VHH binders against Ubiquinone biosynthesis protein COQ4 homolog, mitochondrial (COQ4). Designs and how they scored, part 6

Target 1, 235 residues: Ubiquinone biosynthesis protein COQ4 homolog, mitochondrial (COQ4), of Homo sapiens (Human) (q9y3a0)
Amino acid sequence: SDGAGPLYSHHLPTSPLQKGLLAAGSAAMALYNPYRHDMVAVLGETTGHRTLKVLRDQMRRDPEGAQILQERPRISTSTLDLGKLQSLPEGSLGREYLRFLDVNRVSPDTRAPTRFVDDEELAYVIQRYREVHDMLHTLLGMPTNILGEIVVKWFEAVQTGLPMCILGAFFGPIRLGAQSLQVLVSELIPWAVQNGRRAPCVLNLYYERRWEQSLRALREELGITAPPMHVQGLA

## First folded at step 4 (VHH; framework vhh_7b2m_4)

Design d55 (from d01 with S106D)
Fold by ESMFold2-Fast, scan of step 4:
Structure d55 (fold): chain B 235 residues (1-235), chain A 120 residues (1-120)
Amino acid sequence: as target 1 above (235 residues)
Amino acid sequence: EVQLVESGGGLVQAGGSLRLSCAASGFTFSDYDVGWYRQAPGKQRVVVASIYSGGSTKYADSVKGRFTISRDNAKNTVYLQMNSLKPEDTAVYYCAAGLDTYFLGDEDYWGQGTQVTVSS
């Protein structure tokens, strides 16, 4: 009668012990199969509270990030005007994002809903992080194969400090063959770390207001350099 | 101990200029990102300008081209130069400082605020 409604549509209240159990289980599953986006999502939600607060506070201090927190834009098939993006010039962020989706056979709607974060704004922050992950592949020129995902995770670990990104960066390489592992350690990790340190926080970029911007100009603005090698077909 | 103090607010006519200062004490300012916020009566606090520890800047669309944020790390001070002021810029202005790293915690330091009133 006096009970409050849910904080957001898919929220599931959990205790610290329950969060610990979910974190342990999802970490084990994510290590076994990094493509299990549902397990990666649970790990991020149950282990990242302190880090999510830091990220939220970074967004609050940035004018563009604060607009994102206020307006809460979503990147999904229902919110994207695919026809408009397809009509944009070749080389624009929006057109290259569509190219990334097509080449890698990825949908904007691949993410599990946020369930285990007990703060509504922090739940949006982690959902936003999940939705911009594909933009990072586009900005960094990385495919969705195992090697490409690990490179993006190193960038994300440096950028966000999220436990799930740190775990993905350090344990993801267990899935790689010797050639890909050598390339990762000698070339790609140093490159990803340098870009992650130079670039502003990726959560502060209002991608939906930058669809028309040249990807090359955007990379220059962010201090992101071209990959030292082609990652497509490796791993 | 750890403190941010704003100054430079006041009453000014539309089209005039003010320079706000935010002075830090009790911590090393050069490692911190700093934002200027404002809050008009009965409205929510909004960010207007930010300056990162590395020196890059961002502005809200409502102030872009009119306001300039800068920092002097030797003086532990951040400035907001406000030109071409409008009555709608009337608000209490706050500065806030934070670090972009989870290793050092998650608390923002806030100033007490300084009143800016722009008459028409």
Scores: ipSAE 0.000, ipTM 0.313, lowest interface PAE 12.1, mean pLDDT 79

Design d56 (from d01 with S106T)
Fold by ESMFold2-Fast, scan of step 4:
Parts: structure tokens; C-alpha cells; sequence
Structure d56 (fold): chain B 235 residues (1-235), chain A 120 residues (1-120)
């Protein structure tokens, strides 16, 4: 039985029918405009419950993942020590993450809050996934243009099995021009799938304890290979 | 002081060959990824070939089978062997080095560029 107050900040309780309607509506809107982060968030929360349980169980079986679930670290402007990260050696995870944010003009705080997940631990898991998405761009060497986002979605779909990632991977390519679509199908999807299958679960990385680690060494540890081509000038 | 100094550019006829060299100084060359970029008149700068600190290489589709990138860590030098040159290869060629060069334009150091002109 739940108590009188909200389960967590921003939690909105919904029935199974309401969740089905939210899922259908948010899926339609996300396919129409994948830059609607609010609709993408709703789709992920309303369709991902079983998959989130699987991801949580994977985290529980991993030493770092279990520690992440216990300590609940957050990646946001309020929790990041930007001065410390900026002082790290060039090529370290922390320094290159800051470089990624600057080059792509992205803030750690660009994500919508979790609203429609009825389990507090699973709500943390999906929030963690959202916060580490920018780390995946850094690990994979993918920019935040449409093509780069689709490549990351293929990696995420293979890694997580989240319905929102699967939908984004399969239907996102509709937004691409002919050149980018050909490159995606012939080079980038095979690369993303191979890396997604080879790498351990990225939710099991305690990024906040790896800021000083060489990004190259981390990629080698994870089995992530260099992209077959530069995506930045495409789309 | 960090420097990348390019050489080997010039004028050549279609079907010809050129070898570009980039001499590096002022940093631990073996720790850096190095790439060759080119920029044709009125076009954006694009990557041509990259060689990672571990020795693995990657090429733009337009140059695969014709260009070969290599490095000599003992001499702090990277090379681009260009064979079967086409008029479309005409551009200023730039050497660039970085600790993580997965993104275009995030390289730490750039050379001044060397002109390659392929006629007819």
C-alpha cells in the first residue's frame, strides 16, 4: 500500500488504461517529432516497466551496478564539479565529457523529470538511463545531429531493450536524407549493433568514480570500437 | 611549444601520386590520434584518414583503396600516401592531432595546411 504523499518528486499516479493512452499518444508524437523530449520521456515511462525490471536486475548482479542502485548518484549541474572536471587530464572521461557538452551545446539538465513510473527504484533506473545518454554520445563518438541520435538509439535498443529506444531506432531513419540513410544502413547500424552486443550494460558504469580514467582505456574495457566514419558533417 | 608541420603538397596530374608528411613536436606523439583533413574551395572541411594511437586506421569512403595513412612514432611523423589522384582530390590538406578525435573539430592541435592540386 502506498502512503498519503507522492512516491517521489513529480510522480503522477495513472491507471493501466491511462498508461496505454499515454503510450499510444506519446509514441505518435515522438515519431512525428523526436525532439519532443517530453513525449519521448512519457513513452519510455509508460511502456518500459518490464524492461526496467530486467535492467535493475542486471545492475543488482554487477558490483558497480549494485553500488549505483544503493547510492543513487545523479548527473546534473548541481552534482557535477565542473571545476574539478576541467582540471582533469586531456583524454580523461571527465574532460572529454565536458568537451562533448561544449561542442554540442548540451546541458546535463536537458532531461524531463520522471512522472509515470510507479516504483521508486525503477524511476531511478530510467532517470539514470536519461542522464547517461550524453555519456553514450561521448563513448561512441556520436554528435547530437539526427543521424548521430539514431545511431545512439540503435546502440541503446540493443543494450537496454527499452521500447522507446526500439521505436526510435526503427522509425527515426524516416527523418533522414538519402545520403545519411544509405550510410546509416550500410555502415552505422551494423557498427552500433556489434558494439551494443559486445559492451557490458552501460548502466553498470559508475561514471562519477571514473572521471579520471582515460576515455580510450574505458572504450577498450567496454569493447567499443571507433566509428567507421565521422557523422558530424552528415544529415 | 606544440607544432604540426605539413609537407609534400603540390601540383600533380590525374592518376599521379603524392606523399604528405606531418612532423609533430612538443607533445607525446605516441599518445595522440592523428588525422588528415581536407577542404576544397567553397566546401566544408572533411576527414580523409585517421590513425589512432593504437595503430588502427579508418578512411573516408571516397579515398578507400587509393590513400594509405601510416605513422612512425620514433620520428614523431604521420604520412598520407595518395595514389590514383583525381581532380576531386584538389584541396588544402590539414594534419590534426588529439587525445580523442571521434568528433570532428575537437582535435587539440592543427597544422597550417598544404595545398594539393590535381589537374584534368
Amino acid sequence: as target 1 above (235 residues)
Amino acid sequence: EVQLVESGGGLVQAGGSLRLSCAASGFTFSDYDVGWYRQAPGKQRVVVASIYSGGSTKYADSVKGRFTISRDNAKNTVYLQMNSLKPEDTAVYYCAAGLDTYFLGTEDYWGQGTQVTVSS
Scores: ipSAE 0.000, ipTM 0.250, lowest interface PAE 12.0, mean pLDDT 80

Design d58 (from d01 with E107D)
Fold by ESMFold2-Fast, scan of step 4:
Formats: sequence, C-alpha cells, structure tokens
Structure d58 (fold): chain B 235 residues (1-235), chain A 120 residues (1-120)
Amino acid sequence: as target 1 above (235 residues)
Amino acid sequence: EVQLVESGGGLVQAGGSLRLSCAASGFTFSDYDVGWYRQAPGKQRVVVASIYSGGSTKYADSVKGRFTISRDNAKNTVYLQMNSLKPEDTAVYYCAAGLDTYFLGSDDYWGQGTQVTVSS
C-alpha cells in the first residue's frame, strides 16, 4: 500500500516472526555459501537491531562519526573518483584501497542492498559497515581468501558485536585446512582481537576525507599493528 | 631498477653473533619501511624485525632482546645485529622494503635471501 511511503530504497517491512524466519534461513544459507552476499546481508539485517543502535550511538558521540551520519557518504564506483585515487602517492589510503580492489578483483558495488532494517538511520549504519569492510582488509593487510576473511571477521566481531560477524568468526574456521587453522588460532586470532580492542570504532573514520593520508600514519592513529605473517601466501 | 642485496649470513656457533646487511638501490630508500624476514625448512616465512621510515622499530617476541635492527639512509643500507644466536634461528633471512601498504610483504621489494646456520 501507498499509505505510508518507504523508509528507503529497497525497504521491505517484516514482522518479528518473519524476521526470525529470515534470520534462521539466512544463517543456514550463509554458512552453506558465504559468497552469497544477499544471505549474509539478510542475516546481518535481521539479527543486529540492538547492536546497530549501539553502533549508531557510538557514531553520534564522535565528531567524525556524527558527520558521517549527517552526510551519509557512500563508497561505490559512482562516488569514487578512481582517477584521483590512482594519482595519489603509493602508501596512501586511497592508492592502497585501489590496489586491494584490483589485486582481489573486488568491486565496491558487490554489496547487497539493505532490505529488512525498519529504521532508516540503522539501515545506513549497516550499509556503511558493508562498504567499509574492504577498507578493513586494507587497514589490516588481509586478502580476501578464506583465512583473510576469517581474520577480518574476528576483528569485526570484537569491533561491532554484530551477530553475523560473531557467527562468521566462530564457524568460518571449519572451512580451513590444518595449517591455516593452526596459524589462525595461534597467531592471527590473538592479533585480530588485540587490534579490535585497541582501535577506535572504524565506523567513526571518514575514509572519503582521508584518501591522501598515509596508511602507515592511519594505522598508527588507530593503534593497528602490522600482521604477524604474510597471509596472502598461506591460502 | 630496484634491487635489495643481503649479505653477512654464514655458519656460527650457538651463542655467537652475526650482522646482516641489506643494500638497497633504485628507489628513494629513506621513504621506505624495511623488514627482516626468515624462513626455516618446512616452515612459513615470518617477520623477525622491522624498521620504519621514521626510525621506529618492532621485533618478533622470539628475537626481542637479542636482535637489533638499524638503518643508514645515507648508505641506503639496513642492518640486523643478531646476538646470542640459537639453533632455532637457523633460516634463510630476507630483506624486504615497502611502504606500510595493504599487502605486508607481497608488493614489497624483496632480496634473494642469505643463509644463517647456527650449530649446536
């Protein structure tokens, strides 16, 4: 019906029972195939309401986070000036983000649209989280192979407390071979947890205003340490 | 063309010392971070010490208090002073130079390595 307008593009209103069924189904499908970004997105949207409110409130209390909530910047091929980013010095956030995208053959546009969050601002928060996920790979020096994704999920679980990130962190390791699992448990999880605890909320970083900043200087500002090993070579 | 050349490796008795050198050419060395990595047979390559363009240093827990990394920007050279060597330090040691980038070590400039063997 046209009685009440949509909260945002692609919004689909659902009852609590419908949300519970979507959460259960999407969790099963996401564990079956984590490359189904649509199912991962549904799981995040249907299980994260309380956590999203906490994250939004953290953003509201931070001057940079508040500006992000006000201006609602997006990271997509339509909003990125690829030519400007490519002209930046090597080692800058923008140049290294482009390197990450190119090497891993990832597009900023591969993220599913938000559908099942009933608050427009919280819908932005979860969409922002999805868009900055690639920035976290860049900040942490992690590839998009299975091991690298699990390491980033441990960092995200500590940082955000999102149920989808906790699920991915704890159950993702079942997909790893023995060598990668050993390295994950002995070296990478402690490193990811320590960085997640030390770093301020990564949603409070206005990435679009920091493209020229050295990745080294940004890591120092955030208290993020270099990875204990070269993960790209392990998967 | 960018080149990193390691030297100073060799055979040494447990408790002894070695100083490794990494000579860089073909880039503005002072802008780059440099790390020493090692790889023992049957093990993955791991970082043991890093020195950043600003002069700050980091060490793996296994070498803290025994190894010292330093740089001479005028000579485009990085050094790794290795004291109180143990048989467990036996490995090929690699020098890598790069900016603190997305890929730690993958898009860095790498040397060919120098063998360090510590006898018991």
Scores: ipSAE 0.000, ipTM 0.191, lowest interface PAE 12.8, mean pLDDT 80

Design d59 (from d01 with E107F)
Fold by ESMFold2-Fast, scan of step 4:
Structure d59 (fold): chain B 235 residues (1-235), chain A 120 residues (1-120)
Amino acid sequence: as target 1 above (235 residues)
Amino acid sequence: EVQLVESGGGLVQAGGSLRLSCAASGFTFSDYDVGWYRQAPGKQRVVVASIYSGGSTKYADSVKGRFTISRDNAKNTVYLQMNSLKPEDTAVYYCAAGLDTYFLGSFDYWGQGTQVTVSS
């Protein structure tokens, strides 16, 4: 015994075999129901070790990313000044993020805690990714319906290489009707892949210091183009 | 052999300017994210400016408005224009090129560094 406490608040140490079992189980559950954010979280934690290290190293090379790793900001109801965000100009990142949360009835606090990552810094990286996911919906103009989630997963798969994002991107479409699948393959996947390749890593954006920035200006800075169609209206 | 070669460092008075150049050999910059790092004696190496393969740029708060990073993919070179230099900018400046690929892994190339000294 070393006498040390847990590595971080919700850490649960697991063996490689236990991680393999958790990965298999959570992958099956996430494919069955992608709205099970808890299962998607477990899959990400148990399969992403190598990729999380690559993402962490990528953050270290970026001025904002390095600062994020140093200061470890969190996006939650306890850290967000909702009154301040509401007072920002229409079209600002903060105001549009708040609108996204309200329209889609999403809370910053509805994500599962990190439990199965054995490195404290990598645990922060995967937690940051989860907190940033809602920002990606705002940044890409995607709703939280199945089609919109799949488009965001294609962008995330290209950006991060996380196994859970790759699995979600490739197997998520199994839930779509023929018309939505056709639009996804012909228009939305090419668009998501193009933007994912062009944009710098989204984990390197210090969102908490960009709340006042115009969303249009931020998209231009990142090289993100407007969606080829309005996904909210698709069947 | 793949390598980065920095040039343009030297001694300059406070308020002066320097332009650093980073030339790549053995590979092309076009697919790489490139950054400028600095390390003062007894301190950790920190990133000061980054330019992504798509052309977007980012700067550390300490250098915003004073430094400008740019790339010329045809010349396989990245530049750091340093204006309004301060004594606290004194450090060895390193050029680093990174390529993070899902299938091939992470590639990270570093230059040998160039000394920048800013006198008061």
Scores: ipSAE 0.011, ipTM 0.542, lowest interface PAE 9.1, mean pLDDT 80

Design d60 (from d01 with E107M)
Fold by ESMFold2-Fast, scan of step 4:
Structure d60 (fold): chain B 235 residues (1-235), chain A 120 residues (1-120)
Amino acid sequence: as target 1 above (235 residues)
Amino acid sequence: EVQLVESGGGLVQAGGSLRLSCAASGFTFSDYDVGWYRQAPGKQRVVVASIYSGGSTKYADSVKGRFTISRDNAKNTVYLQMNSLKPEDTAVYYCAAGLDTYFLGSMDYWGQGTQVTVSS
């Protein structure tokens, strides 16, 4: 009964749950059907601007978020005290963030500057989101392989509602092999969605004032649970 | 130099007991999670018991109630007390240490292993 063989080149067999998620993703993507290139840009701008305004207003209502909006901290090579972070205890947020950067060969400076947001404060909000992306890998225990990136995108989509995060979450899985796709759909997406719903907005975390905090204590504070399986080594 | 050195393995009859020790050096032991793994010939290496930096423990179903893991941070040592041993427990036992292992499952450092043989 099973073992239908390949129906065509690059055919990926999927479970009923996988089919449901792919159909939902396809339907969601259909909502962004462009008639022209400029329509995609206009839709993205309008939806993005609205979402950024909601995120900014949410930050204003949070004491820590409000302070972030006022002080406009940046995460970059020029603003990070790498020597100080390296001197922190193993297991602290700052030390584990540096470990993540080193192991994955990622620089804080790899983020492109925001150019097309008309409101200066909203431009900061989207830039902040981009800069904290690596912190989310550290908080969620996700590697930078394609599966780990997709899991982080599902968490970000639930947390922010940003169109680019939604598109990354729904289209990213197309690049996965059958085993990783099965694991993503059956285990990791439910986990990412649950953590994204439970955790307070990650934009409200003043990371630069929490470098000394134990990563385990921070995860407990945020309600972030251990992944249901180890994503390292999965393609 | 980081080292994990296992000891206490040997030959024991079914129903007997052994206590394994793992002496750690070259890192801040109290900050690390430590686990015992085992590998029988031709089988995959599997986790047996873990003890986290905070002292909480986790056991494989096959050893629950029979094995007890503990640590002594002052002596940089972790122990595995193995009671009611079965022939199926025959394996090379490895000590491993890592940071953030509760989330990632990856170990940073491994010992060379100690043989445990349980005769029927």
Scores: ipSAE 0.000, ipTM 0.272, lowest interface PAE 12.0, mean pLDDT 78

Design d61 (from d01 with G98S)
Fold by ESMFold2-Fast, scan of step 4:
Structure d61 (fold): chain B 235 residues (1-235), chain A 120 residues (1-120)
Amino acid sequence: as target 1 above (235 residues)
Amino acid sequence: EVQLVESGGGLVQAGGSLRLSCAASGFTFSDYDVGWYRQAPGKQRVVVASIYSGGSTKYADSVKGRFTISRDNAKNTVYLQMNSLKPEDTAVYYCAASLDTYFLGSEDYWGQGTQVTVSS
């Protein structure tokens, strides 16, 4: 209950004023350069405190989410058995997640560490969200192009209410061409919102215990429908 | 007003079965996620089973394969079928309904609980 020292490895204690300044600065930087993943992370940490508590409470109410909060599993290169995932049947969650990582050249380890959350459990929740984001591309069938990222952000905004996801969902479309914007507004946002509302919170899915489950069966279990169209090749 | 009323608890021998019911009133039941929680004396309340508004179900490892949760939206009722009961299942069982929204945060409603006692 006592005890000096950091709450977790990369924790940086900050005042409310310092958090406000970091939030404003990271939001401005993310708007000017949306490829700055570190700025998106800082924005999430400095603006999400109330929302993170809601997400934690949702996890506590879910039997699988409560287990995740207790056991604190991590998705990283050091925790993933890549050989096991590659040996799984085609169409399984683990095999399709590995395929997503390979074709998009994404590493589970590219995410910035949590720094500005002053509660250890909430720091875990936002770190879990970041680790789950790549999994959502697999679950929703979305590529990492700008259109696919915006669709995932709309789903995440509906699911989490995180300010960073809301900002990404609403301002991301500004960078789209007319064709992609029309498809986004008419087909993909309604699809993402409907599925985000229907599905249980994705933070409540114990992915590490579901690698063998078929993606089709998992989507059916979660009430997630196939995308109304393929977004591969849409710029 | 909003109410959740549990029923079906009681005393049962190890290996026996019980079915709990939770009747809801005063809100749009079909929009809410519903969970069954339990609390033994001196321990924290823990979730054992959940059923989402979309119909998806989840179970704690300790009850998986033994408990089944289901809902009847027409009757505003959630059920928990408990089979192969163990002394460790002895607790007060609570029904809770929750809805999370962007602007209002979490809406949580709790029942008063029903006692389940499993003798060895």
Scores: ipSAE 0.005, ipTM 0.504, lowest interface PAE 10.2, mean pLDDT 82

Design d67 (from d01 with Y102W)
Fold by ESMFold2-Fast, scan of step 4:
Structure d67 (fold): chain B 235 residues (1-235), chain A 120 residues (1-120)
Amino acid sequence: as target 1 above (235 residues)
Amino acid sequence: EVQLVESGGGLVQAGGSLRLSCAASGFTFSDYDVGWYRQAPGKQRVVVASIYSGGSTKYADSVKGRFTISRDNAKNTVYLQMNSLKPEDTAVYYCAAGLDTWFLGSEDYWGQGTQVTVSS
């Protein structure tokens, strides 16, 4: 009915002034420590309303994206058949995604819940973005070290226009040493920007229906090219 | 059983040349990306050159213009032609193969390594 209950699990209603304060505080904390996924999540939720509407509208216009919005698939330990994915051929998206998680010691369940988005569908869109972030690392061949995360943020900033991704892309490099900063500016940012512009919207990919697809074939379909250098081992 | 066997290492004077070979068996070689890696004592293993299943090549800046990687899919073999060798090229050289080698540490198979020593 018309009950005054939450729009979705974990929803916390906030005023525009409260959102402004949360945005300022989370931005400061995210700049201090970008690995604070909870603060990065709050920043994204409090600053992205108009951009999330644009992303949702892009998904509605795409046949695969529209199906994602209708079915609301989730990527988590509870929704993934990890045994089935492990049995897939080497080189498939599902098998390589599991390899990425293992090599980088990341769990599908490390993502923060959405709390500060006041529209249920937009809350799903930002949650979907968070859940596919690890998939973008797999697609781009990027590790989860500081340099790799910044490269992925440049790709995400170009792809989504989310303020949190733009902030991470432009201010993340302040934490890099001279060697990594040189490599980032001269080679990796141009590569990430070019791939971000060339690739279709990554939120329109129904990953859960592509687990069996060759990762190489998917990269070709998306126009994603090999990185100009190995980012692993650079700090 | 999957196997990668390196050969061609040895001792050489600075300015000299060596050709390394890596013979593969037990998998569909033509589908795999293959690379040469090296590790000097007390240092981490680094990539030297890679050749993708489609034939595209990539080189570390330290060897660009001096080393050439190539493959012969009919013989299941990858080669590393090393010219203008320097003492700093001294290392154990490893062959590695993988379906997704864009990320270091995702290589599926490794060889045992072959020693290259460049005297000054």
Scores: ipSAE 0.014, ipTM 0.427, lowest interface PAE 7.2, mean pLDDT 82

Design d68 (from d01 with Y102F F103Y)
Fold by ESMFold2-Fast, scan of step 4:
Structure d68 (fold): chain B 235 residues (1-235), chain A 120 residues (1-120)
Amino acid sequence: as target 1 above (235 residues)
Amino acid sequence: EVQLVESGGGLVQAGGSLRLSCAASGFTFSDYDVGWYRQAPGKQRVVVASIYSGGSTKYADSVKGRFTISRDNAKNTVYLQMNSLKPEDTAVYYCAAGLDTFYLGSEDYWGQGTQVTVSS
């Protein structure tokens, strides 16, 4: 709800016209350079309001999703106990998430803050989506190269319907070489779409309560199958 | 101690067949994804076939339709059935095991390798 002060940290109030301009500009920039994560974030915040409401309502109807909305767990360097995660058995979600971060040299803290969402709960939902994105790379076995990011975006587009994910999925391939584009269209998009349709909503997973769970068992629970090929080694 | 031991390599004429076996010990084999890799002289090691803990398989395009990977968890063994062998299949074949082989090169354990030579 509205109050006298800001809705949350970093909130920037904007009019519908300003949101439209931010959406158009960020979409053009993200298409031009998909590594502009700040522009991808702005696009998601300015175009996703109705879709975020649908995702929030879906979470409210799920027992685990409802707990996530109530407790609002965060995945960040300040909330992760890296020492405890490293002590977990090999093959556990927590151990494999750390391996993903290390191998790909990514940090959970490199995300742009939420600024342009005018509802505090929806701001949490889009922030949760951003934090879960790295977890999806781990679940799907995808690296952070251009091809891997596009495959994850196809999965996310099917799962969430967020305009930013749809745009990233359809226009991201423009940046691929011919061989990777061929593999993407013939093998990886069908695989990503099939898994995205089969899996329950990934926003309804309380990852912080599943660090000890076998990644294999979690994938089986979600109906996620192995990729048809190793994406990291593709030329 | 953890060990992967390959066997079944040898010299074979083009068009022939070989079955490679990899016997695992010292770890819970059924929890691991396992794969076959090969390395020809002066070349990089490349994946040939993989079988995941859940039973799904994948193959390199160069061997698809000719090679079949399978596993027997009761015997802690993975197999590679190689049919219609070609001279370009000549290489040292390695067995590798990892808890998550979705990432190329993340295998935790490697065998010593077994030589396969196909005469032209």
Scores: ipSAE 0.005, ipTM 0.268, lowest interface PAE 10.9, mean pLDDT 80

Design d69 (from d01 with F103Y)
Fold by ESMFold2-Fast, scan of step 4:
Structure d69 (fold): chain B 235 residues (1-235), chain A 120 residues (1-120)
Amino acid sequence: as target 1 above (235 residues)
Amino acid sequence: EVQLVESGGGLVQAGGSLRLSCAASGFTFSDYDVGWYRQAPGKQRVVVASIYSGGSTKYADSVKGRFTISRDNAKNTVYLQMNSLKPEDTAVYYCAAGLDTYYLGSEDYWGQGTQVTVSS
């Protein structure tokens, strides 16, 4: 047939008022529990339309980003060759990505599907951002605890300008104890902001073509520096 | 059998020096980044010095200019030379090894720790 279904799988059409209501509700939920991927996804979809256009246009102007938009690669359990990644040298992007997933007990498939974006290409851009989020944890060396998520959100806010990332960066710290908050403000936010400004747009990186690259060499290519201090036991 | 064994800790007067050693066995030491961490009672465990597989080094601001980290891949050993010791340096010192240690906080291997006490 002519494929007369919705714009993409799981698309749900919504009015501007409905988007506003979804944005308000999902923002409150996402700030309360950043591990709730469905609410984080709704917030990103309902508040980020203009920012997604800017990101899409940046990808179109970059040779690697343009290729990503054309080929629409996906990072999921079904698209990853786990056996191949496991066979890569220790320290490679692919091997360290698997290690990150195992250590933090995260699956590539835990994210919610895109539902509330009314443009197919922009729906791909927000989906790509979600799939890249776990790669950013690997790239920055951040765990999935509250502190680590906040640091990644500061990097993402600087990189993308997505309202969800800005809200997470500014209000996430409310959840931290005094010890973690001190380290965040004095060391980790400056580090995340500097790296976010220096690094090229992370959506323009074709991760699926870089599995064999040394993670250290990739960080050097992107201008991502080692953190000022590593402190254990922070939440 | 994987082991990291620290030695060289002890009691020293302020202004004194100690050299810590960490002997590694059971893995390909030269491929790993190695760091020295310390933890004082009631405080967070913090990294004080790191040496990467490529030989570059990094130091905490509190120890910069006083501590020197080095490695000998032929002996599977990392060293921490501690000069001009201060009472604030009193802590249990841990050796840890991992691939791309950054902020993952999950070094592959940890030593049991060695006590350093600096009296005023």
Scores: ipSAE 0.000, ipTM 0.265, lowest interface PAE 11.5, mean pLDDT 79

Design d70 (from d01 with F103L L104F)
Fold by ESMFold2-Fast, scan of step 4:
Structure d70 (fold): chain B 235 residues (1-235), chain A 120 residues (1-120)
Amino acid sequence: as target 1 above (235 residues)
Amino acid sequence: EVQLVESGGGLVQAGGSLRLSCAASGFTFSDYDVGWYRQAPGKQRVVVASIYSGGSTKYADSVKGRFTISRDNAKNTVYLQMNSLKPEDTAVYYCAAGLDTYLFGSEDYWGQGTQVTVSS
């Protein structure tokens, strides 16, 4: 009932109709500007409920994923030992994640809190997805420019089936020029789809226990190959 | 001025042993993943053993239990101990050091190779 206390901090209960309205509005805004983290978050929460249950169940069947669901680790400025990560070898997950954040001027704390998911465990799953998104840029070698974001969205759409990722993958290319669109369709989408199908679920990786692992070793473990071209250099 | 120099190859009879060495210079060796690759005539180059920064190792199924990879970061050297050699192990063996980074992609350095010939 409405009289029950909050399921978690920042939880806002909404009706199915209210969720539909939030989904429509946030989808339009996220497609217009994917850097609006708040709108991307609302879209994910309001449209992903069935998919989040599938992802949660997949995590429960994986030994590492089950541990993540039990311990609920967070990736944030308050949980990261930045000095330790900076001291790690070049090419390690932790060192390269830090480099990604610095180069792109992104903070682990730039993401909106979960508000519209009516299950506490599923709220954690979508929050975990958001926190690992920056990690996927590092893992896939993709910049945060429009082309790079679209490639990551194709990988995420194949991996998770989240409606927000599917929308970003299929409609994001509208923002691209002809040359980038040609490269995306001919090279980068096939690459992203192949890697997304080949790799195990990225939500089943305990990143906080893998900071010292080299990116090469992690990519090999996941079956992820190097990008077919340097996306950072594309106009 | 990055260099990888392989040594220790040669001719050996089936069932024998060889130890390959790869000496690295011109980069921070301890940060790099290192692998041994081989290429037989008319075949593609394949990885046989890898050692990651931090010491974890991986082997191709064809060499598991027979080959052992190790590294000495103080000497910037990686080793491949090859036991119970078979004629099928005949190939040019290459040392490669790689660093996959977000910013620069893959930085791979290759040695010139050392010939291993196993006679029946």
Scores: ipSAE 0.238, ipTM 0.630, lowest interface PAE 3.0, mean pLDDT 83

